# VHH binders against A-type ATP synthase subunit C (atpC): the designs that were tried, part 34

Target 1, 342 residues: A-type ATP synthase subunit C (atpC), of Archaeoglobus fulgidus (o29103)
Amino acid sequence: MITMIYKGNRAAWAYIVARTKVMKSRLLKPEDFRKLLNMEFDEIVRYIGETEYKKEIDELGYKFTGPRLLDHALYANLARTYRKLIEVSFGASKFLIMKYLEKWDVWNIINIIRGKMANVQPEVVDDILVPAGERDMDFWKTLLVKDIEEIVKSFEGTPYYEPLSKIGSEDMSKIEDGLYKVYYRELLKLNPSDFAMKLFLDFIKMEIDIRNVKTLLRLKAEDATPDEIMECTIPGGYELTEEELRKLAAMPIDEMIKALEGYWFWNDVQIEGKEVAAVEIEFDKVWIKTISKRASNYPLSILPVLQYIVLKKVEVDNLRVLGWGKYYGLPSEEIERQMVIL
Key: E = the ipSAE of ESMFold2; O = the ipSAE of OpenDDE; V2 = 0.75 times the mean of E and O plus 0.25 times the DockQ between their complexes.

## First folded at step 10 (VHH; framework vhh_7aqx_2)

Design W4 (from V5 with D62A; at its last look DockQ between E and O 0.88; V2 from the best seeds 0.80)
Fold by ESMFold2, look of step 10:
Formats: structure tokens, C-alpha cells, sequence
Structure W4 (fold): chain B 342 residues (1-342), chain A 124 residues (1-124)
């Protein structure tokens, strides 16, 4: 067990890992989600108001009702939790946590633009902003009142400008893919100079594989050309290298599916007779299991922290699906179909 | 290149029927879930109903259940909202929207594509 302790800020890793284990112990369990599935919407809000989300539910309950209350509270809690991780970390751990969480800037950019294109009021977009990345909430609120041209100009001189400059001339899904490509490209520029950085970069590359296999399956189901598929995938995967993706994209979908059986993410995945959407959920489950196994193998590293970051998002996603589904009056079976419960 | 266009709105008397269409262009939408939303003046956008990507599952808000029917014709890249037994409360701008991922139980903000809307007015 002592041989799994890694040099270079051993005290910092021990501290942040201990903090995240306490935070992880407060996550909702599968049994909690099954109980919530049997509740009405108002019961769910009351239940969540007595959990780690109490602060946000209490503070926002006077302003919001319905699923907007839940969305706003869940994302506000997510942001506060992520900022707490940054606050209690230092040195290499703080650097890596901050770099990973910069993806939330991409989330905020995308949803602000979506809201403007759909003519949705800024107050509704505000419900789902997560100020956990590089920019603070004041920055994001400033963008809520700008038009799209002004928003794009706000990113001039950054790597995000290039994909954003194509709004109006390219399909919006390509713009969104381009933003994530920038995020991952900049992240992969980090050199694997020591073991801690290597563990982090391998985690990122495996995350890219999971994103790319979902993209590959969806676009093949839509009869996209190999060139279109390659344009939408993120370079730098762990096993799904650019060369491997090109081979798979060129195959008929049935041959491609058989070829996928040889990759790390193909662990008890059952694809026969399922919709693409149901298969995507199976890859999310495999990712969660893989993160857990790797974190157990390297318990005094960044991996337990990244595990918690992922699990907290999974919990928030599940609670959002639950809240919207119950509010819309959907049967529990459909709501559960969109949840990831291990 | 991807566009949604609603049609079929108009003025109808209470108790009447109307059929809205949402036509898609740019590519097939076989992997998309489709939803209908509506918005009355001064109100938030409200969920009306949804149809799964395969077309085998349909869902409706309680206020329209039993009166509205959603269907899709993937060969024509079109999906439909059949509205029967219309009430004055159904007066709104109706929007179609498409969600690219499996998790479509989300805020309306997160939908990938929206139509421009079509006005439905139900007179007393």
C-alpha cells in the first residue's frame, strides 16, 4: 500500500485524497435513486433539501419553483463543490484540478449561445451555468446580455475564438465539437514530465476514447461519411488513436461494432438489439467502473479526486433527469432509462 | 445546414382540431428525440410532448394527454403534433425541438435545434 504513494507533494496528495473520500461518502447511493423514482416532484425537492443540497434549495426556494429550482440548485451546488476542491488543494493537485475543470467554461459558452439562438430568456440560461472553470460568474453574467457577435469578440486572442468565429457559417454541432477540441488539445499540450502528469494525461485520453466511441456510433447510425466522422472526433485518444478511428469510420456499421470488441471500454457491453442511446449509457457505466478501479490502484494520486469529480456530475445529471421527468409527468421507466445508476 | 421548420398553425374554434408539422432538413434525424414546446405571451416555454428517436415511445404533458398525439415519419423527415379538442388555454406559439443525446429530460436551453415557431390561436 505504501508503494502506491507517489513522490512529489506526498502530503498534498494525502490531504486532498482524504478530503475527497469524505465528500464522496456523502454522495447519494443507488438505493436513494430508486426511492426517489417512487416520489412525486414536490417530495423529491423536499428530500433533496435535506441532503448536501440543503443550502442551495433553502437559498433559491424564494425565487424559483418547479424544475428550474432544482436545476439551479443542483448546478449551484456542483459549482460550489468544485470550487471547494480547488480551495482546499495546492501545488500540483490544484493545478490539475483547475485544468480539468476548465471544461465548464466550454459548457457555459455552449449554453449561453444555445439560449440566444433559441430566443430563451437569460434568466433561464443562468439556471444551468457552472462557474467552476477559468472564468468567474461575473464574466458569464456579462455574456448573458451580449449578442452572439459580442460574445465571439470576447474570446478574441484565445484558442476558443477560431471555432466561435464560424457561428453562422457552420452547423452549431460542429461549433460545439470545435470548442471541446480546443479544450482537449490545450490540455494534451501538457508534457508527461512526471508520474502524476502521466496519470492525469492517461485519464484524459481514456475520457476522449469514451467521447469518441459515442460519436462514432451515433454518426454511423446517421450514415455520416468517414471524413465527417473524423472531423467530429477528438484527437489524442488512449486506444482510439486517429489511425484506429479512421479504420473504424471506413467500415460498415456491423463490422465496426465487431471490431470495437477489442478495446478497453468493451467490458460486458451489450449492444445487440439496443438503440444507440442505450449503448451510450453502457459506455458511461464502463467509464465509471474503470475510473473506480484505476483510483483504487493509485490511491494517493489525482485519480481519486477525478473519480469524485465525475461521480458528483453523474449524481447531478441523475437528479436533473429525475426532476424534469417527474415534473413532465413521465413514467418512472422512461426516467430511469435516462439515468446512470450502477 | 440543419434546420427545423414548423407549419400548420392558425386560428381554430374551441373544440376543433389542428395538425402541426415539423420538417427537418440537412440530414436524417434517426438518432434525435423530438419534442414540442409552447409559449403563451408572458409565460415560460412549456413542454407539450416528446417522441423517442425510434418513434416507439411518446410522452405528453398532463394538460394535453388524451387530446394530442405525436408521431414521426422518418422517410419524410417530418414529425407531427395532432391537436384535438382544443381549448383557449392551448393558444400559444408552438416550437419543435431536437435533442441529439439520449438524455432529453433537460432544460429547454440544452436542446440542440429549434424551429422558428408557429402560432396557434384558439377562439371561444
Amino acid sequence: as target 1 above (342 residues)
Amino acid sequence: QVQLQESGGGLVQAGGSLRLSCTTSGRTFSSYAFSWFRQAPGEEREFVGAISSSGGRTYYAASVKGRFTISRDNAKNTFYLQMNSLKTEDTAVYYCAAKFTYRWLTSPVEYDYWGQGTQVTVSS
Scores: ipSAE 0.699, ipTM 0.874, lowest interface PAE 1.3, mean pLDDT 88
Fold by OpenDDE, look of step 10:
Structure W4 (fold): chain B 342 residues (1-342), chain A 124 residues (1-124)
Amino acid sequence: as target 1 above (342 residues)
Amino acid sequence: QVQLQESGGGLVQAGGSLRLSCTTSGRTFSSYAFSWFRQAPGEEREFVGAISSSGGRTYYAASVKGRFTISRDNAKNTFYLQMNSLKTEDTAVYYCAAKFTYRWLTSPVEYDYWGQGTQVTVSS
């Protein structure tokens, strides 16, 4: 793995960035979402079926209908897209892309367990699996028919076993946090051996900050204790160190909010008068803008690729929100409230 | 640990009314958006309605709009589904669900917490 990290050169980065740029150009624009917000569900499905999602819509349309069709198609496309990125990458780029995309293994684990706990049919869980991480779809399908104990056993010998082994004794939210902690911990073990790795790790650390600030605000709003907050945050942030988090967690909420203004992720975020959930979307927007800016500063690096990965996910999330909202008959205003359109 | 518990289900005649309750444990009630779902035998779980975390916004499926009302009482950590003018088609197990994130319009699988469900039977 170490040898793969050093194989990246300027030409290699130029290639993968060029490929990614083409893929990025196919993402929906804000104006597209504005149009979609004025459509009915069936119209949206037809519209999406004429875009980069055509293959999945066509292939799944004979078996699925409604929001399940859209979800399944969107996630299938997402997985295919990310796998394509891996396929067209090599050396350091491939390594870093694969490492980053391992988060989807966590995603799949969580959703399989959630499905079991909610007594949802395995087929419904299958709709939202994204085999873009280390494990393939065959592996995930095997877990769909297993009970929780068997699922946990399936991860023996892996870093994910420890948090999973706590199922039944801890709240699922803690399990999820634990799984993501494992994911980020593993990433942070990587050595900043070159400039590419440094950029990657900084990206990861910044992402951790975004997660942590959301966690901090959410839990503080719920009057969580500092210890509880610290238990739920991820070590290794860019600016939110454990020490910083501990300080913030101990502050009164108003003081904490004021203190947060000094961090990189505070780009005129308005918290007062807003629901905590509404504040979260602001941080997501800041994150998107920040990664865009950094990618522009380092155009021949891993950052444009990571930016695309993030944007593709945002697009899929937006479309899912749109699909479910329209299917349920919600007003466009509420649907838009849950979308990140930049 | 956050838990959701439904109550208030039962047998009712068509045209009658029921009020379901979903009580949450823990300190996280005010931060969640809540939804009601229902599932009839052999059918998929379907959306009934939702209420925002602040309680200021409510939404309903077309099939129940005008008949059902969702509300919440933060002091009691409980949100409600008032069902009026019940029809035989409303017969189902009713579930409450909670989601933290601003994106609560997702697959049912992605909700953070689910209740065990309460049976509602509407007889002709």
Scores: ipSAE 0.853, ipTM 0.934, lowest interface PAE 0.5, mean pLDDT 93
ESMFold2 (binder alone), look of step 10: mean pLDDT 81; pTM 0.829

Design W5 (from V2 with F29L; at its last look DockQ between E and O 0.93; V2 from the best seeds 0.82)
Fold by ESMFold2, look of step 10:
Structure W5 (fold): chain B 342 residues (1-342), chain A 124 residues (1-124)
Amino acid sequence: as target 1 above (342 residues)
Amino acid sequence: QVQLQESGGGLVQAGGSLRLSCTTSGRTLSSYAFSWFRQAPGEEREFVGAISSSGGRTYYADSVKGRFTISRDNAKNTFYLQMNSLKTEDTAVYYCAAKYTYRWLTSPIEYDYWGQGTQVTVSS
């Protein structure tokens, strides 16, 4: 499709979009997840061993079994897939992809710290590391053997030091929120100097809205004060500006829910009779549908690439919920409640 | 600052019963699923059971199903594990853990809060 909206660098975008379309065609379909829900844990592992995850299952199967094999294989595949996307990209697309994927450094920091606090063996934390951001796997493995003070020191001179320096004096949930605030703040410093950058930044701002509406609902359900809610939200949303968030946080929950109906992410969201967690999954579905629509409107841009990045993560998340749910022995209906299937 | 504190561990004879409690301090965790895990020396942390944030749904590992009962009292911020018909293989350190209810089926290392653990020893 030729569009008036994006003309200047069509050949470069056509290449990465074509590569991304091939990668997207290999994603598991809703039908596949419905089949998997009827399998036992070992059957699920064998099934995914005949998909795009074959390489990781084969390589790790000699060393790991059970849920550790599954987690390690899924996250190793995610990292390899994201690194391949960087590898085949160039110019502006490569820059934007790399910047977006830097969030995986935050993922790794958080889980290393969680492992230390829970006295979990470093080898288990290694199962879920995703070396797809700025730092490589050697860096992350070095952190696995350090204590928390040494880990914090490793980030001196970076923007991540400030939230990490509060470990021990703040709740861990606030440290984690602070790390994501740094990630998004640094991204939002990028200048919308051209249309490609504007599409990227609007995507980021809409992602922030989705994250913030989830935070708002979570903390309202916990009876948090408006000030506590504002401390946990990320500035720079698309429609949920700091001003809008302050107004919503101060409302009684009935009034807040009514007010939320006017925002872009409330379109087709049904909350009546649902738990907060189920409503959050509905926001995930709205986000996926919105990404798809915008990518269709701008098919020679970064948006189809970002769509794939999000969809691959959703697939890995669904497979993890499925695998852990079956391994724990939970019924399929509870497992399905926690999956995002469209 | 949120903390989980287990209590009720100890020594009990096989066939006996023991009740563990997990008390939350700090803010309310009413939107959290709570799980019990256990770990014997040289083994990985093992899922025992869980209760939904509302308390309306409970889940148990096959090894304890029918013998253990999980409950919660959100008004008291307390989460319980009633263990009956104990076996020597139930000997372990028992941990309570909380995960925000959104997509709580995950690796133990992704749980938001952990207790320090309480020793349960079941003698022949």
Scores: ipSAE 0.766, ipTM 0.901, lowest interface PAE 1.0, mean pLDDT 89
Fold by OpenDDE, look of step 10:
Structure W5 (fold): chain B 342 residues (1-342), chain A 124 residues (1-124)
Amino acid sequence: as target 1 above (342 residues)
Amino acid sequence: QVQLQESGGGLVQAGGSLRLSCTTSGRTLSSYAFSWFRQAPGEEREFVGAISSSGGRTYYADSVKGRFTISRDNAKNTFYLQMNSLKTEDTAVYYCAAKYTYRWLTSPIEYDYWGQGTQVTVSS
């Protein structure tokens, strides 16, 4: 079974990349978002309802309204899209896509637990579930009606049990970090046996760097101790090794920022005078650009597919920010501040 | 553990005023935006207003604009909801919530921290 996973020929990659390219062409453009930023909420829903999200908007429109409709539709579309990628993939590509998309299991776990903690109705949590990972919607629905203890128990024997078992004794944020650590740890267990796998793992490691630098900046801004910072970082980054992270975490913030300039993800990011959140957005942009460049360098590989997956997520996130912002009546400037538009 | 705790709720007559407080314990959430939500019986939780991490930006729902004011005291790890000219329609459980400032415009479920809520009752 393992040997079959690494069997990918040029033709196979060409196929999945071609399919992904078509899907990518349907993503909203920056100019679309500019238009949307000048619309009212209802107009936005109508606009989105005429795009690739039409199916979900139409299907959910009879039951849902307002930002719930938009969220549910967007996440439903996201799930459908990712499942489609899995369906049209095979061999090594399918394996890697599925492995990457397992992050959505973490997403779903987190949101189910958050829902329980916030004492929200299960239906509300259902709106934001994305069954694109290993588990299907039936599994997630089963968890929606369980209490936290039962949910935790449901993951016994899985790598996610350990962080979940800490619910009640640790901050939810740490549990979330723990869950993602498990996710990345599992990915990093993969053997770089061929070129495709190497590209995939490098991608993952780079993603880890992006997450870690964000974590580092955020926690440093909050005056977290080096130990606290290290507890929240993910090992196995591309350039941010554990040793590097420890060094950075121990530095004064100004020195740390200066030191960060030497890493691949800095790419002229300006931190001075900006909120940490704004800096994070800049790193997201760097990440997107980096993925794009690498995908261009390796066009018949997993990278164009991963690029699309990331871009699709960014689109959905932007639309969600837009929807909630407009629904709440926030100014376009604030909404745009929270979007990643390239 | 980080906890949010609301206080200041109670019974007030229409036209009256209340000041709610939300205090953070455990650690300082300097990079978090804070929002007030409210939930009336049988209704969905609705957005009331928000304040940025720096306190420099505030936002309000149309239903409370001009009547409610949100402020933040970082030294006290507390942010406030000043409610003036209260109406019977303002009767609800009021919740404070914190979200990291990166994309804080999201579903309430995705907020990082929630308070237990404080009851506000406005009588005619």
Scores: ipSAE 0.795, ipTM 0.916, lowest interface PAE 0.6, mean pLDDT 93
ESMFold2 (binder alone), look of step 10: mean pLDDT 81; pTM 0.834

Design W6 (from V2 with R57K K99R; at its last look DockQ between E and O 0.81; V2 from the best seeds 0.77)
Fold by ESMFold2, look of step 10:
Structure W6 (fold): chain B 342 residues (1-342), chain A 124 residues (1-124)
Amino acid sequence: as target 1 above (342 residues)
Amino acid sequence: QVQLQESGGGLVQAGGSLRLSCTTSGRTFSSYAFSWFRQAPGEEREFVGAISSSGGKTYYADSVKGRFTISRDNAKNTFYLQMNSLKTEDTAVYYCAARYTYRWLTSPIEYDYWGQGTQVTVSS
């Protein structure tokens, strides 16, 4: 009984959606980003310190400066925001929010390994860890002092061990895709037994499509073989099924791009005269617009909450591009080219 | 298998010049932005400059603008840092690093590939 399940949980969904709507109203708007683009780095930090990020900027400003202050504050705020969503949610919404946010364990694994490979100090990696998934911050800090082999051993007996065991024998980008493949595979084991789960799983499958089209374009630009491409893609997409991906991977890139025009994620994409990186930004915009439309169609469901989770991350990503771009001394037009503003 | 390797470092008197090279192997890097970083002992890595994946745009830290020039030759799998009017403050280990061109303005920790570094020492 889809209607009865929906109505039986109406108070719980109404509550979490109302809380999410308030949090969403505090997100930075396009006008804020246009002001920020005209600022220098220190001005950006001061501006952000008068927003929802005030708590983190105030608390961390006595210990950190420069881009480390910004990174740490942005990711600490992201983690606090995500933990707040879990805290104020109940029942099915809490379960789905927690399952979705487990992807941040993958983020933490990847960046700890990147730090080891780049031979950087553990405290720099600590700035960008997001303890919003299954493991707590104490676990991640323990990994910061381990060698790569010891880190891999820490995941023995988990599904993540297999991709991690390939470090040193495969390209790191394939290892990273393998970790996300594990995350999505475990999510797709959830049974679409009711309407809320179906909405969640369809969202996940569409997210997989977005990730897979980016993987396909990246690896085709690198002249990867069809077998290499298929090994890096995530099974279980919405329209990019494994059969569709095999067909596309075998095509010359010009024919593949024409074939992609028929998929849900391409029809809003403007590709004329754009580099592959710019096309990926267009996919991000299409995804955000699609999430918004679906959330509007199902306003008392998990979709408005997932929308907010995605939008908050987009905001943090934009602020990071802005901060690092200004700190490195790049012109505003290059910085803006790497931002997702709608 | 995938490798970035710096070369061309050494000892130079203040006011002199050096050209660093970063040779790539094990994959195609045509979709990658390349950056030069430097690190003095006890310091964090510092951005020196970058070149876009297309090769049409270069960017420099204020401390090196007008003195350093970055270029790339995809046919030779090589990226260059021409360093002129060197100062003692330029003494550091210089690293080349590659980042996939999508959203490459990020923390150094998120760069995809790093070289082993080459020492540049500028004597007074």
Scores: ipSAE 0.707, ipTM 0.876, lowest interface PAE 1.4, mean pLDDT 88
Fold by OpenDDE, look of step 10:
Structure W6 (fold): chain B 342 residues (1-342), chain A 124 residues (1-124)
Amino acid sequence: as target 1 above (342 residues)
Amino acid sequence: QVQLQESGGGLVQAGGSLRLSCTTSGRTFSSYAFSWFRQAPGEEREFVGAISSSGGKTYYADSVKGRFTISRDNAKNTFYLQMNSLKTEDTAVYYCAARYTYRWLTSPIEYDYWGQGTQVTVSS
């Protein structure tokens, strides 16, 4: 069964890419976000309710209101969308999509634990769960009513147990980092057995680089030690090897920034005079552009699908920022600064 | 470990003032946006205001605009909620929260750190 997973022909890729292309065409455009930025919260909800999110808005509207409605609807749609991708995929594509989307299991674990730690009602946590990974919604609902110890126990025998077992002894941030490290480690165990797998793994490695450069900049700005930085970075990047990371982490910040210019992800990113958060957004943009370019270079591959997955997430994130910002009464300029619009 | 600790809550008469403090631990003070939330009995936790990590920009809910002021003291790793002209409807448990400055506009549940809360009671 495993050998069949890696077999994909051009026709198979053409099919999934075609389906993904249609889905991609339904994503909001920059112009849409510009309009939304000039709307009030209620108007935004109405607007979104007339888009691909209509189903979720309508279905959840009887029970939820305000930003909670929007969040729940957006995440529900996201989950539905990703599940749809899985459903319409097969063979190698399905396998890779599912593997990539396992990150949402990490997302759900983190939020469930955060909810428990903050003594938040399980229903509130439910609003932001995204059952697009390996586990289904029933599984997550089961965890919502358990205590932290029971939750941790639920992951015994899984790779995620190790970081979770540290709850209570380590900072939550470290646990979160640990969970994501597990996620990426597991992905990197995959063999580059064919071209599709190679593209997938390169994608993953590049994503790791993006995460790591953000981590480097953030922690360096906080005067973290090289060892501290290395504890927070993910091994297995595309160009940021462990050795490179160590080297960079040991540099003065100015030297590090200069050194970063030599990597694939820099692409004329301007750091001077910008907040770290703004720089991170720039890297997100670089990432999106890079994915787009690579997907265009390999149109009959997993890359267009992964591109869509990333773009859909970006859209949802933007809408969430917009919704919460508007609901809280923040100025549009501040809201926009936290969005990734290309 | 980053910890948030609120202080300054108590009983006050309508029209009075209180100043809440949130003290943070760790090196990450500069990298976080800080928010105040409040939760009245039987109500959802609501946004009161926030101060960004960079530039010290402040934002307030409409219900508290003109009455509440948020500030921060980086040297003390503390940010504040000055509450003036308090009303009975301001009665709630007040929480401070921290979110990494990147996309800090999010659901409260996604905030990285929360304080334990401090009770503010405004009597008529």
Scores: ipSAE 0.804, ipTM 0.921, lowest interface PAE 0.5, mean pLDDT 92
ESMFold2 (binder alone), look of step 10: mean pLDDT 81; pTM 0.829

Design W7 (from V2 with S53H; at its last look DockQ between E and O 0.89; V2 from the best seeds 0.80)
Fold by OpenDDE, look of step 10:
Structure W7 (fold): chain B 342 residues (1-342), chain A 124 residues (1-124)
Amino acid sequence: as target 1 above (342 residues)
Amino acid sequence: QVQLQESGGGLVQAGGSLRLSCTTSGRTFSSYAFSWFRQAPGEEREFVGAISHSGGRTYYADSVKGRFTISRDNAKNTFYLQMNSLKTEDTAVYYCAAKYTYRWLTSPIEYDYWGQGTQVTVSS
């Protein structure tokens, strides 16, 4: 029965891809974001309230206002959307979608822990939870009222317990890295039993490369040692193997940058004169473009679905940046610097 | 371990000035965008201002614009909030926060690190 999960037929893929395509068509266009950048916060909320986010805006509007309303609505919509994908999927597609979306469990864990550490009210943390992973909202709500020790204990017997058990003894950033390492490690345990699985795993490995190159550049800029860099990178990348990463990490920064030009993710990325943060956003753009290209090459596969998942996240992130920026009264130029509009 | 520590708070008369400092531990100071927040009793935490990763750009809430200035000293791993022409309504606990990713315009809860806060009291 487990083996059947990894098998899908052409018709099944056609179905889920078709459904995903419709959903993708509802994403905001670059032109929409350009318009939004010229709006005030209240106008933006109104605008968004007339889009696919209407339900969440209307439902949450009685209780929330301002940027909290927008954030909560956006994350709620994101969760609903991802759950919808799961609901309309079956067999191999459902399995892979669910496996990929387990990253949101990591997201929720991190934010709950951060909330506790920052002494933030549980309700505020609730605003940004995305119950799209393995655990449901009831589970997350249960954690919101627990202390850190109880939270950690709740993950006993799971792969996430090990990094969480280090809370209090390690920097939160390391714990977060550890949690994501667990997430990716678990994914990489999957057997490439068929072509669909191969595509999925390659996708995951490529995503790891994007994360690792960002980590590599940032830490190298901070004069981190090769060992420090290796501790922060995720094993199992597409082209950035542990050996490659170690080699790169040991290079002077200028030599490393030159060497990075030879990898798949270096699609004319401009680094000169830019801060590391600005370079990171370029890699996100490259990632989006690469996913798009690969999805087009394999239209009856998991890739179009994964592409949508990524794009939906990007949209939500853009809208959040926009909302907070406008609410804080920042200029559109700065807001746009933090957005990925393609 | 990266830690943020605020200092410089206290009691000041209206019209007076204070300079808050936020010192970060570690060698990664330049990798973060920094923000100042404040929270008055019974109120939500509100944005005061921010300085970008490179330190080349600063932003302020309308309520403090023209009165407050944010700066950073990378050599000291410290960024500052210079508060001039203080008003009674500026009374709050002031927090510094750090964001690692380029998306630093987020909910306060999504910031990577927070200070413990420093009390600023402006008397009439």
Scores: ipSAE 0.842, ipTM 0.936, lowest interface PAE 0.5, mean pLDDT 93
Fold by ESMFold2, look of step 10:
Structure W7 (fold): chain B 342 residues (1-342), chain A 124 residues (1-124)
Amino acid sequence: as target 1 above (342 residues)
Amino acid sequence: QVQLQESGGGLVQAGGSLRLSCTTSGRTFSSYAFSWFRQAPGEEREFVGAISHSGGRTYYADSVKGRFTISRDNAKNTFYLQMNSLKTEDTAVYYCAAKYTYRWLTSPIEYDYWGQGTQVTVSS
């Protein structure tokens, strides 16, 4: 019975893919970002207010100004868009979309806790919440007024309690890593009952590889020990298995970089002349290219939907970098360095 | 655990100078972009300036441009804010903040680590 729920038919996949094609057609194009880079902050907000973000800009413009207006509008639109995907989906596609989007619960937990630790007013944290996962906005708003101990208690009986229970005794970065480890571990419990499910799980494992190669490169540049590196990586990668990661972590950095050239994600990655941290953007570009290629190869599957989910987030991230960069008065060159444009 | 500690705040006359320091504890200082923020009573934290992960690029808010200078000393794990030609409007608690991921053009709430803050008071 559970095996049958994972199987889609051609008509069911065609339906959700067709719905997402319309949504994908409304994404901003590279030339739109070229225009935006030449605008000042207020011009950017006006430009975006004439796009699919109009609803959020209009509704929030009376209460917010500056980067807070933009942040709130962008994340509210992201949440509405993701919830629409869930709403119009059914069967296997709905199940997979919901499971993938549960990462936004992790996003919300992390930022609520960061806000408490930084003594930021709850209203500011609200600007960046994305109620697109398991919990709704009412749940997140109740957490905004709780202290950290009460927030942790709110997750008792869930897998997320274990990393959260370590707040105060472990570094916050390790707690955040632990939350994402729980998210991915729960996803990897799904069985590849058919080819469609295998496509989803391979996507997840490749996403883990992208996260882990970034972690590996950054920590090696920091002279972290192999054990420290392994502690910060997520188990279950596609090619970067725990065995592969341990071998790479033990190598001198020059040897390790050469060895990395043999993995799927080293597809024309350029690191020469760049900060180690800047390589993060290059792997984001590789990921987008890879998911686009695989979605084209399997157009009647979950892959086009997952592609859209990723591309929408990339657009929101780019618009946030633009907004904050222009507001802080940064030159366009630095703003563009932090954007992912293909 | 990474910890940030500001020092060098105090009382100064308008037109005077102060140098703030932010020292990081932890493994590597060079892995972070650093920003200075300030907060006056009843206001939100305001961006003052930043220095990139490499330390090669510095940025300043318009209100302090030309008066404040940011630098870093990776050997000493220290990030500096030299404040010249101080005005009474510069009175605030000054915070240093660190951003690990490359994309540091974000809301202040998304910064990874914050210092305790140091009071700067500029008398007229």
Scores: ipSAE 0.692, ipTM 0.873, lowest interface PAE 1.2, mean pLDDT 88
ESMFold2 (binder alone), look of step 10: mean pLDDT 80; pTM 0.829

